# Designs tried in a protein design chat: VHH binders against Protein GET4 (MDC12.19). Part 28

Target 1, 324 residues: Protein GET4 (MDC12.19), of Arabidopsis thaliana (Mouse-ear cress) (q6gkv1)
Amino acid sequence: MSRERIKRELPPVQEHIDKLRKVIEEGNYYGALQMYKSISARYVTAQRFSEALDILFSGACIELEHGLVNCGADLAILFVDTLVKAKSPCNDETLDRIRCIFKLFPRVPVPPHLVDVSDDEDVQNLQESLGEARSRVENLTSFLRAAIKWSAEFGGPRTGYPELHAMLGDYLYTECPELDMVRISRHFVRAEDPEKFASMLVNFMGRCYPGEDDLAIARAVLMYLSMGNMKDANFMMDEIKKQAETKNPELSESDLIQFISYLLETLQRDALPLFNMLRVKYKSSIDRDQLLNELLDEIAERFYGVQRKNPLQGMFGDIFKMMG
Short names: E, the ipSAE of ESMFold2; O, the ipSAE of OpenDDE; V2, 0.75 times the mean of E and O plus 0.25 times the DockQ between their complexes.

## First folded at step 11 (VHH; framework vhh_7b2m_4)

Design n6 (from m2 with A97L; at its last look DockQ between E and O 0.73; V2 from the best seeds 0.79)
Fold by ESMFold2, look of step 11:
Structure n6 (fold): chain B 324 residues (1-324), chain A 118 residues (1-118)
Amino acid sequence: as target 1 above (324 residues)
Amino acid sequence: EVQLVESGGGLVQAGGSLRLSCAASGFTFSDEAMGWYRQAPGKQRVVVATIYTGGSTKYSNSVKGRFTISRDNAKNTVYLQMNSLKPEDTAVYYCALGIPWYIREDSWGQGTQVTVSS
């Protein structure tokens, strides 16, 4: 008595994923992590990259879903490393996979009872929460930085795929305990989404101390200009002026903002003497942040051909004076 | 809350065609990849086709050349055109939000039966 065997439609990858999900559900998260690494390494060694990528993607998502950010991020980073080894192109499928992993990183609001740190227990709880948030941000940053590098190498723009920059910038702004507006802005100027960047800066103006708002705006505009992006620099300035007329009218009194406005007009024409005059006239505002001078040097080189001062050689010159 | 409602299943003779539809709500449809999966009796759900946010598609080997996944972002609907149907295609077909190897438990439709008679 013979019967035709029912054909199994599942690929071998599903068998591994099912086994590993059971290990995770049994609470052995680190054991599962080591198994994902071991199994994927065997597929990589065999040059079966598609299967390795499937397993790593699934593992990263499942570990993150269970709240295991360190484990999930480790697999996410390995997923990107494997994309590089596989020479995987920057295509729809892979970008969607990266976005899927990104969306599984937790977003944790500040606990309301820790807003006012009035007693010792609340201080310790706040410190613990901030440490956890910093760890999540570091893990996400490692993942997306690797993804940005991969995208630039394998078919994306030289500066990295814009949406990856947008994801990282957004997460840094919403989830990092200490707002590093320079770091955030460096990503947003590469995100090809000036409307979102402007909205974020308007939000920042409602949260920052006096003197931080005009610096953040100036950095953003100068960063666009240093990349030669006049279009988005002008858009940013126009949008900020529009929003600030009712929400932060004191911004219009900022000498730094006045400088930026005149600078944008000056760069529309070949006017190096005017550019230099503006830098002298607004020196006290520009000197509030060392980065502004560095960006202006880059802008001068790009728009007018002025050789950028070498910061290292300037440092040697100062040392030489001290020796004499 | 994600809602996926499949329709268009039924009984069809081998060699025939069916078109499945999946009406989606509760998320920004154009920002998400979508897929069709199927589950034959006593077997696990397996991917049939995926359509990614950029419009690229991918098919299982068993359906390449016979099935076409498509989407209409204005109607928040994903489709599966199934041509040259075989008895082996008999299964419950599920619409899913997401991409293969990770679909959330709450990201599945209720399923629609497709039966292909010899």
Scores: ipSAE 0.730, ipTM 0.909, lowest interface PAE 0.9, mean pLDDT 86
Fold by OpenDDE, look of step 11:
Structure n6 (fold): chain B 324 residues (1-324), chain A 118 residues (1-118)
Amino acid sequence: as target 1 above (324 residues)
Amino acid sequence: EVQLVESGGGLVQAGGSLRLSCAASGFTFSDEAMGWYRQAPGKQRVVVATIYTGGSTKYSNSVKGRFTISRDNAKNTVYLQMNSLKPEDTAVYYCALGIPWYIREDSWGQGTQVTVSS
């Protein structure tokens, strides 16, 4: 008697969403998370990806709305994973969903550095706050990284959808207790908004340690150039110069900034000897950060066809670029 | 504060047309998806049409080919052109800020009644 597994018709998504909302409203956040996962998995198994995505999207948003960052992030990541499984194209609907989830991630001001916290309790509270901030950033990063990868694979630009990079770069800049300007810059150069990036860098100039401002600018410009984006590189440099004239008149005196200026001109003239001469002339300034040399090697390869001495370094660089 | 004000509802004969408008304020209109929903008596509220930030649109199967959602960002207004109306289209129509499956409570209009007579 072949037990005809009565293919229990999965109910309409609305019923699940309504039920799960109630569970969250009752304060059973963890239970709700498990239910979202379980229910969505059933739809995925049934190859009803649209419904699974609806459930996961709803869950991510509701959890985040209630301040449950970990739970919401888990569902958001699962949402993106399900997109990949469904081979969902990068379209307006999905991007708007991702944007919606992103907007629900909390932005909490991180207390400035260790003020003279005289009391042990204050130190502990600060540490906890910092830990929470790091956790939020990590959760968001995981989500958007997955989304970026998805967008690159399913119809977006090869490097990922620009707005997603902008979102991630912005959140990292504003919410991360420890600023990683390299990571932030890597996202902004892929965001196709050099004006916003320039503004961010100018803002950073006011917040950074002495000597870090010109380095950040140089990295940013070289990152654009390493991607073959001379237009945005030049735009950024011009915009920074314009804004810095009033905020930091000494910026133009930086050897590194001078190098960047000459480099931009050189690359327009297709003069490899001049390029090499500049690298030698400004070697001391360039050597302030190994990344600058790496980027210059990439630029040399891209613009002049100069082969990198260590091909493995290029591969690792690409991997790190993908993981950053 | 988000404000959504629907207009354009009324009584129409079967086969007729109506154009609903929703005036929006209290947020950056161009950055948000907008949608029309309807609720018939004794039934649940259901999505009718959505217009995304990129301008793409999605429709329920019941209204596909008959209804058109559009937006004017300069006027902060979303529209629903309803053609070939049927008695089954009778409902209160709501404008909403956002995308289906997550609409905030404060992101709904008050609704406008559409009645299609046979």
Scores: ipSAE 0.880, ipTM 0.963, lowest interface PAE 0.4, mean pLDDT 92
ESMFold2 (binder alone), look of step 11: mean pLDDT 87; pTM 0.877

Design n7 (at its last look DockQ between E and O 0.81; V2 from the best seeds 0.00; counts 0 for: pae E 6.1 > 2)
Fold by OpenDDE, look of step 11:
Structure n7 (fold): chain B 324 residues (1-324), chain A 119 residues (1-119)
Amino acid sequence: as target 1 above (324 residues)
Amino acid sequence: EVQLVESGGGLVQAGGSLRLSCAASGFTFSDEAMGWYRQAPGKQRVVVATIYTGGSTKYSNSVKGRFTISRDNAKNTVYLQMNSLKPEDTAVYYCAAGIPWYIRDYDSWGQGTQVTVSS
């Protein structure tokens, strides 16, 4: 008598969502997390992806709303993983869900300067706060990185959906205790918002150490150019010049900024010799950061077909770009 | 404070049409998905239609092809055109800001608007 495993029809998603909400409201956050994972997995196994996504989305939002960043992030990542499994297309519904989750990640001001914390207790508290901030940033980064990858794979631009890059770049800039401008810039150049990027860079100029401002600008412009985006490169540079005239009149005197200006003009012309001449002339300024040379090599390849001497360096660069 | 004010409900005969409106305030309207929900007597509140920030729409199976959700961001208003109404469409209709399954406690579900479809 083959026990026809009565395929117990999974209950309506609403029942689960309501039940799980109650569990969270009762303060059992970790228990809820496990339940969300278990229940959603059952729906995934049943190939009921829509319901699984509803459950995970709800869970991520509720956990984050209650300040449980780790739990919420776990569910958010699982949400994206489930999107991938479901081969869900990049659409407005999913993007709105991702945006909703993103908005629920807490933004906590981190004191920029280690205040002369005289007391050991204050130092400990600061360290703890910094640790928490790092953890939050890591969680969000993991979530949005997954989302970016998903969007690239399932109907978005090859580099990922621009708004997701903007979200990640912005969060990194505002919430990360240690500013990684290279990482931030990599996202902003893919965000298709050169005006916002320019404004951010101008803001950064007021916060950075001497000599870092022109470097950040140069990197940003070269990153656009390395992607073949001459339009946004020029726009950003023009916008920065406009804004900097009032904030930092000395910026225009920077050799590196001059180089960038000449480079932009040169690239509008089929002038490889001039490009090379500029690299030689401004070598001392360019060598301030190895990344600038790498980007210039990429630009040379893209605009003039100059083959990179070490193809492996290009591959690793792409991998690091994908991992960053 | 988030405010949602529904209007346009009433009594209509089967096969008739109604257009509901929801005026929203207290948040950036363009940045939020909007939805219509309904609650029939003795039943749970259910989503009827959603319009996302990108303008795409989603409908429940029960109203698909009959109802149309739209929004005017300049007026901070979301609409529900209801055609070919059926007695089973009788319910209190509510407007909500947000995405289904996580409606931010916008404290103020509108008071709703009654739609009654007579046989």
Scores: ipSAE 0.835, ipTM 0.943, lowest interface PAE 0.5, mean pLDDT 91
Fold by ESMFold2, look of step 11:
Structure n7 (fold): chain B 324 residues (1-324), chain A 119 residues (1-119)
Amino acid sequence: as target 1 above (324 residues)
Amino acid sequence: EVQLVESGGGLVQAGGSLRLSCAASGFTFSDEAMGWYRQAPGKQRVVVATIYTGGSTKYSNSVKGRFTISRDNAKNTVYLQMNSLKPEDTAVYYCAAGIPWYIRDYDSWGQGTQVTVSS
């Protein structure tokens, strides 16, 4: 007991949380941020990780609730960094905390009236709104990428916990000003929710970008296949064909979609010569996007054992891991 | 609006048992972690037990092994089984929706239910 008596006792975490909430209510948001960081660091150096995590979680939530996305995200990222330092397992309690923080990130559609380019104030307001959206997306992405990495290191699936991928993919699709369907699809194929991914692609087709519908579908199916996931690849293709009858019937005329249909049948039979013939026959469609060729190379390696000439350049190759 | 109604408190002898209930409404109950909190006279309100959406539970050190939190999503109700009660457990007990250190609708605290444990 005498050895324990010489160590300084840290204040109770509840006392800190109550004090910092009052600082925020008085309008000193950045000051509160610095205090959260300082106090949590003292708990970390004292190896009192549970208290550090409680303070950081509370601070992230409170700052986000008050609209302070940069401040709240900084604490959310530090919360995940502290999970790593604590070697915290990927469990239900921690996933609930991450979900709570995620739900507090704003969802802000761009107002339609801000698109009047003849009004200098409206153009400036639009640029400010887009800048704020980009900042929110960057902050959320940093938080969830760290969480995905943490989950893979401490007891979750090697590719990251599926719900975290679903949350990031969904936020990127709904809140990012510039739509990046490759990035979004990388997350959704790891989300173990092919129904949600299919619904997102159907929504994307309703935006009617020229020449992009069949590419987005092909990427999604090929990404599933590159992971060895025939079940979700077939589900995606079946669901898209069903819903395209109503919303985009011209997809049945796409050579690329025809290639994907034949490819799915070919992979069921382990027929490498037919696989190679399809790549030659549909080369002009496949070459519309370099990623399609890279995914097909990975599919050939996974299904048929074909070794790539330069495996270090493969985006999805086993010897050069790429994580989203 | 979030509504939480605690019940089941009372006066018991040390070593006795009580079962608290909390009826919840105004939110999707199965989507939220639920918790029990207590406030002893002259003390701040502190967390006693939490049950997460996946069913995992966590307890304060002072009640581990004696208290059990559970939930019934069909009835929108969370429970606290309190065994081997001690005079130090005397407090007003509250339930709340949310995770400790961030409560859904912070102003939603009810009147609570008084638990008094005699020596």
Scores: ipSAE 0.192, ipTM 0.661, lowest interface PAE 6.1, mean pLDDT 85
ESMFold2 (binder alone), look of step 11: mean pLDDT 85; pTM 0.867

Design n8 (from m2 with Y52F; at its last look DockQ between E and O 0.93; V2 from the best seeds 0.83)
Fold by ESMFold2, look of step 11:
Structure n8 (fold): chain B 324 residues (1-324), chain A 118 residues (1-118)
Amino acid sequence: as target 1 above (324 residues)
Amino acid sequence: EVQLVESGGGLVQAGGSLRLSCAASGFTFSDEAMGWYRQAPGKQRVVVATIFTGGSTKYSNSVKGRFTISRDNAKNTVYLQMNSLKPEDTAVYYCAAGIPWYIREDSWGQGTQVTVSS
């Protein structure tokens, strides 16, 4: 049994997968994780990336199927790292593999109805459930952010493959206990699915989140505009206006929404003075969220060539002068 | 409740052609990669062809150029056109929903026998 014989006679990938599945079924979840990592590393070292990817894909799916989210996510992230090492192109097969892994992440409803009001045990169970949800979201986010970065680097769009953004945005909206609408919106504006994004925002309004409806809409529209996407910005505004009569008629009274409507018309024209006048006129509404001003600066730069100014940079520059 | 029903198997002479069909239900067909697999007696099931959701296809080396996988998303059906059949193609052929190296146990069809004489 020589070294040449061992390499020439390496068992098929299926034999590794079958052995590791049995280890998981026997309850040794972390032992299986280490075995997946060591076996795939041997194939990576030998530059046999296809076999490494097959093993990691299978392992991520099997661990997730058994509810082992931390273990499965580790392997999913390593799968993407291996795609990068292999310089694998962003193609249908690999995107389908990523989607398969994504679909195996658990979807566990956050308790939307508090029928059981038991004090001590219910509070402890709720806190544990929320902690588990946060961990799942962190794991999935790490996986899909890596996949988005890989897709942008190896043949996908510069902003990342749109469906990966859609998957992450959707998961964050449905599964994260603390909704971060800014984070969610940043993904959806890159997802090339403005109809789904509009539907999600209308759903958000229907969940009785007072004081954030017009801000969430404004952020979404301004994010599209900061990317130069007038088409989807207008689509979003049109859809929200049509549905405001059924979900939240107070939106027609929002000064911020009025500002956004005028802004959309202004950007169709070479009218920087009008843009600046609108920012002054609606300053009170815009100042409700510092992000809106930041987005408007980005929009001014993109549409009119105006350079952004960092107000903190001036203060830091003065301090450094004093230091010598 | 995923259901996959193969049809079109049978006995054919070497050099002949056969077209397998797999009717799918219980899932969103257009969202899933589909594949054909085969199992010869005493051997493990191996992938023959895969068609991904974007429409690209992949074939095992033993069937490349002879077999063609296709799908009709309107009819929830995947096909395998098998030309220039050889005796070594004799096997039970299975359709499956999913990607090689991870197919859920409930995502397999019952299988259809293909026997190539001579």
Scores: ipSAE 0.729, ipTM 0.907, lowest interface PAE 0.8, mean pLDDT 86
Fold by OpenDDE, look of step 11:
Structure n8 (fold): chain B 324 residues (1-324), chain A 118 residues (1-118)
Amino acid sequence: as target 1 above (324 residues)
Amino acid sequence: EVQLVESGGGLVQAGGSLRLSCAASGFTFSDEAMGWYRQAPGKQRVVVATIFTGGSTKYSNSVKGRFTISRDNAKNTVYLQMNSLKPEDTAVYYCAAGIPWYIREDSWGQGTQVTVSS
């Protein structure tokens, strides 16, 4: 007598959401997390993806609202994973959900200056705070990276939805204890907001070590160019020049900035010999960062069809670009 | 402080039309999805229509084809045009700022009564 497993009809999502909210309100955050995972999985198994997404979205938001970053992030990631499984298109509803989750991630000011922490206790507290900050950033990064990938796969631009890059870049810039300007710039160049990116770079100029400001600008411009985005590259450079005239008049004297200026002009004229000459002339400045050379190689390939000597280096670059 | 003020409710005959308005303040209106919800006597509050930040809309099956949600960002106002009203549409209608399944407690209006007579 094959016990026809009465496919117990899954209850309305509202019942679960209400129940789980109560569990969280009672302070059982971890229990709630497990319940969200278990319940959503049941809906996924039943191919009721819409309901699963509703549950996960609700859970992510509620957990984050209560300051449970790890729990909320887990559910947020699971939300995106479920989007992928459901082959959900990149649409306004989903983007608004992602945005909503993003807004709930806490922003905690990290003390810029290693306060002369004289006391062992203060050092420990600082380390703990830094650790927490890193954890938050990692959680958000994981979530948005997944979202970016999803958007690229299901109807967004090939590089991902621009606003998601802007969100991630901004959060990395503001919340990460250790600024990775390469990583940040990589997201901003894909955010389709060169004005905001320029402003961020100008802000960074005031915060960075001597000699890092021109490098950051050069990287940013070359990243745009490596993507074939001459318009935003030029716009950003112009905007930076306008803003820097008042803040850093010495910026224009930088060999690297001069190189970038000439490069932009050269690329408009489609002159490969001139491009090569510039690389030789400013080699000492370019060699300050290996990434600049890599980007220039990509630019050469894109604009002039110059084949890269080491195809493997290109593949690794693409992988790192995907992992960034 | 988030404020949402509904208006436009009232008594209407079956088959009639009403237009609800919700004036919003205390937040960046253009950055938030807006929705209309309704609660009938003795029933749970349910979503009726949502308009997302990108302008796309979603409707409950019960009102699809009859109701239209729209927004004017310059006026910080969301609207619900209700056509072909039925007695079953009788409820308190609430405006909310946010996305279904996560609406902050402070992001609800006080509601406006809609009564559809037979």
Scores: ipSAE 0.879, ipTM 0.963, lowest interface PAE 0.4, mean pLDDT 92
ESMFold2 (binder alone), look of step 11: mean pLDDT 87; pTM 0.879

## First folded at step 13 (VHH; framework vhh_7b2m_4)

Design s1 (from n1 with R104H; at its last look DockQ between E and O 0.82; V2 from the best seeds 0.73)
Fold by ESMFold2, look of step 13:
Structure s1 (fold): chain B 324 residues (1-324), chain A 118 residues (1-118)
Amino acid sequence: as target 1 above (324 residues)
Amino acid sequence: EVQLVESGGGLVQAGGSLRLSCAASGFTFSDEAMGWYRQAPGKQRVVVATIYTGGSTKYSNSVKGRFTISRDNAKNTVYLQMNSLKPEDTAVYYCAAGIPWYIHFDSWGQGTQVTVSS
């Protein structure tokens, strides 16, 4: 007497995770990746999103823990895609999961013996290390950009959840071999953490990039102002002035920094003629970076209602910000 | 060195209450989600309750409405208030730092036995 069990159920998540962990511990990372994808898709098809998310979260964490950044990032991005399909709200449970995955991305300093590259063998090793770092940064960026977009769509701020911007800006600053201070700063001004941003800029000044310190500070302050955030703009200037007195006294002599100081006072007075005169007086400093003029046009429009010189550029700039 | 020490287990009559505590050290407690897990005789360890860094909580269906997880970040301690206990709640209870399906330090406490008599 046999009973035929006519039941088509997906097994408990525990069974899948136990099996997949064994596959990874046997060293078959790519095989495990394909199994994670296949199994999670079955749960998504069955509308069992919570189980799919559990499997993808576990897989992303375990693959990243074993140093398999491409495999882990692939699962992390699929985890976010599944959040979107499930219409999952931006809550602290899900943000904790994203933070957990983020913390597992590797941090690898350039080895000291490769800092002064003089041999052909050392050049090869440095190039390989830089290529690995670029790949990690690209993978991390794809994951967090997707998470920022998800957070804006499902209950977070329109610009994305601030902590996600802080995580991405921090990783770009510490792990990307080619510093893009403009991109890094655009994330930090959305992170709602001006103390952390100021600390990062002080660290940047300690790296001794000639001629870049005042530009980086000016961009940060003007970016805050272009968003209408005078509070954090003033905080940034005050904090940088305090810390730069001993580390980089040359900043107090910078015409660009003088301009920023006067600009902050001018915006409190709502004096458009003075704003225009400052732009003329400090034109040679402002012209060191075309972005400064673009930001000043945005500031004039926001604070004084002045029509932008190139309104289509502003429209395209917003599109680029959303894509970055 | 991560350490997790559970306490507060014991024998209790069905319908009674117990409060479990887990003292944590060796990591920044406020940065971690914390969870209670249990392992009944002959069964696999399963999540009972999780408290996330923002304070939200999630419970397994078998304990929802009867158990309450809470935390005190100043004391590095997570609690499980267990009310209306049933014989099915008999298990060793463990705490862990992390989120279900990824325990952050590969670290479990030694567990505390809860036995509910019928």
Scores: ipSAE 0.573, ipTM 0.850, lowest interface PAE 1.8, mean pLDDT 86
Fold by OpenDDE, look of step 13:
Structure s1 (fold): chain B 324 residues (1-324), chain A 118 residues (1-118)
Amino acid sequence: as target 1 above (324 residues)
Amino acid sequence: EVQLVESGGGLVQAGGSLRLSCAASGFTFSDEAMGWYRQAPGKQRVVVATIYTGGSTKYSNSVKGRFTISRDNAKNTVYLQMNSLKPEDTAVYYCAAGIPWYIHFDSWGQGTQVTVSS
């Protein structure tokens, strides 16, 4: 007697969403997570992607609203994965959902590393706080990275939707206990907001160790240039100069900043010999960070057609760019 | 404090038109999707129309082709043009800030009554 699996018609999505909300309100967050996953998977299997997305979106938001970052993030990631499965186009509705989820990620001030922690208990508390902060950042990063990838694949710019980069860059800058300016800059250069990026860098100048400020600026400009974005590179540099005149008048004395200034002028001209001369002249400053050399190689290739000596280094660079 | 104030409701004959307005305050209007909801007597509140931050719109099947949602960011106002009204459109209409399935602001206006007579 073949138990005809009565294809139980999936109930209206609202009924599920309401039930699941109650589960969360009862404090069963992890149970709810599993239920969200299970129920959404059923809709996906039934090729009812819109409803699956509604469930996952709702779950992500409700979990995050209740302070369950891990649970909310898991559902948010699953939401994006479902977008991919559904081949959902990058549109205003989906972007607004992503934005909504993003806004629900908590922003918690991270104690400065130099807190004179006198007591063992304080040290432990600090470590826990730092651990939680790292976890939050990782969760958000995973979510937005997935979203960026989705947007690039389904109708957004090749590098991903600019606003998503801005979101991720901003969150990394403000919430990460360990500032990775390289990672942050990579997102900001893709955010199509050089003014905001400049402001962030200027802000960073006030927080960084000596000698990191000019390096961060140089990297940022070179990143724009490596992408062929001369306009935003110049804009950012000009804006930084304008703002730095009041905050850090010594910035202009940096060899690296001078190099960047000359480089920007040089690139406006078909002057490969001059480009090479600048690299030689400022080699000591450039060698402060190997990434600068890599970026300059990319710039040379893009602007002058100079082939990289080690093609494999380029491939690894691209892979790292994809993993960052 | 988030405030939403609906207006423009009233009594209209079937086939008639109404334009609802919602004045919003207490948040950055341009950064939020806006929606119109309605609740008929004895029924659940349901979404009627949504306008997203990018300007795109989505409508329920029951109102598609008849209703138009729009927004004026300079005035912090969202509108619902309702044409070809039917008796089944009779409800209290509410404005909301946010997107369906998760309303960002736990604030609802008082709503405005729309009554469509046969």
Scores: ipSAE 0.825, ipTM 0.943, lowest interface PAE 0.5, mean pLDDT 90
ESMFold2 (binder alone), look of step 13: mean pLDDT 83; pTM 0.845

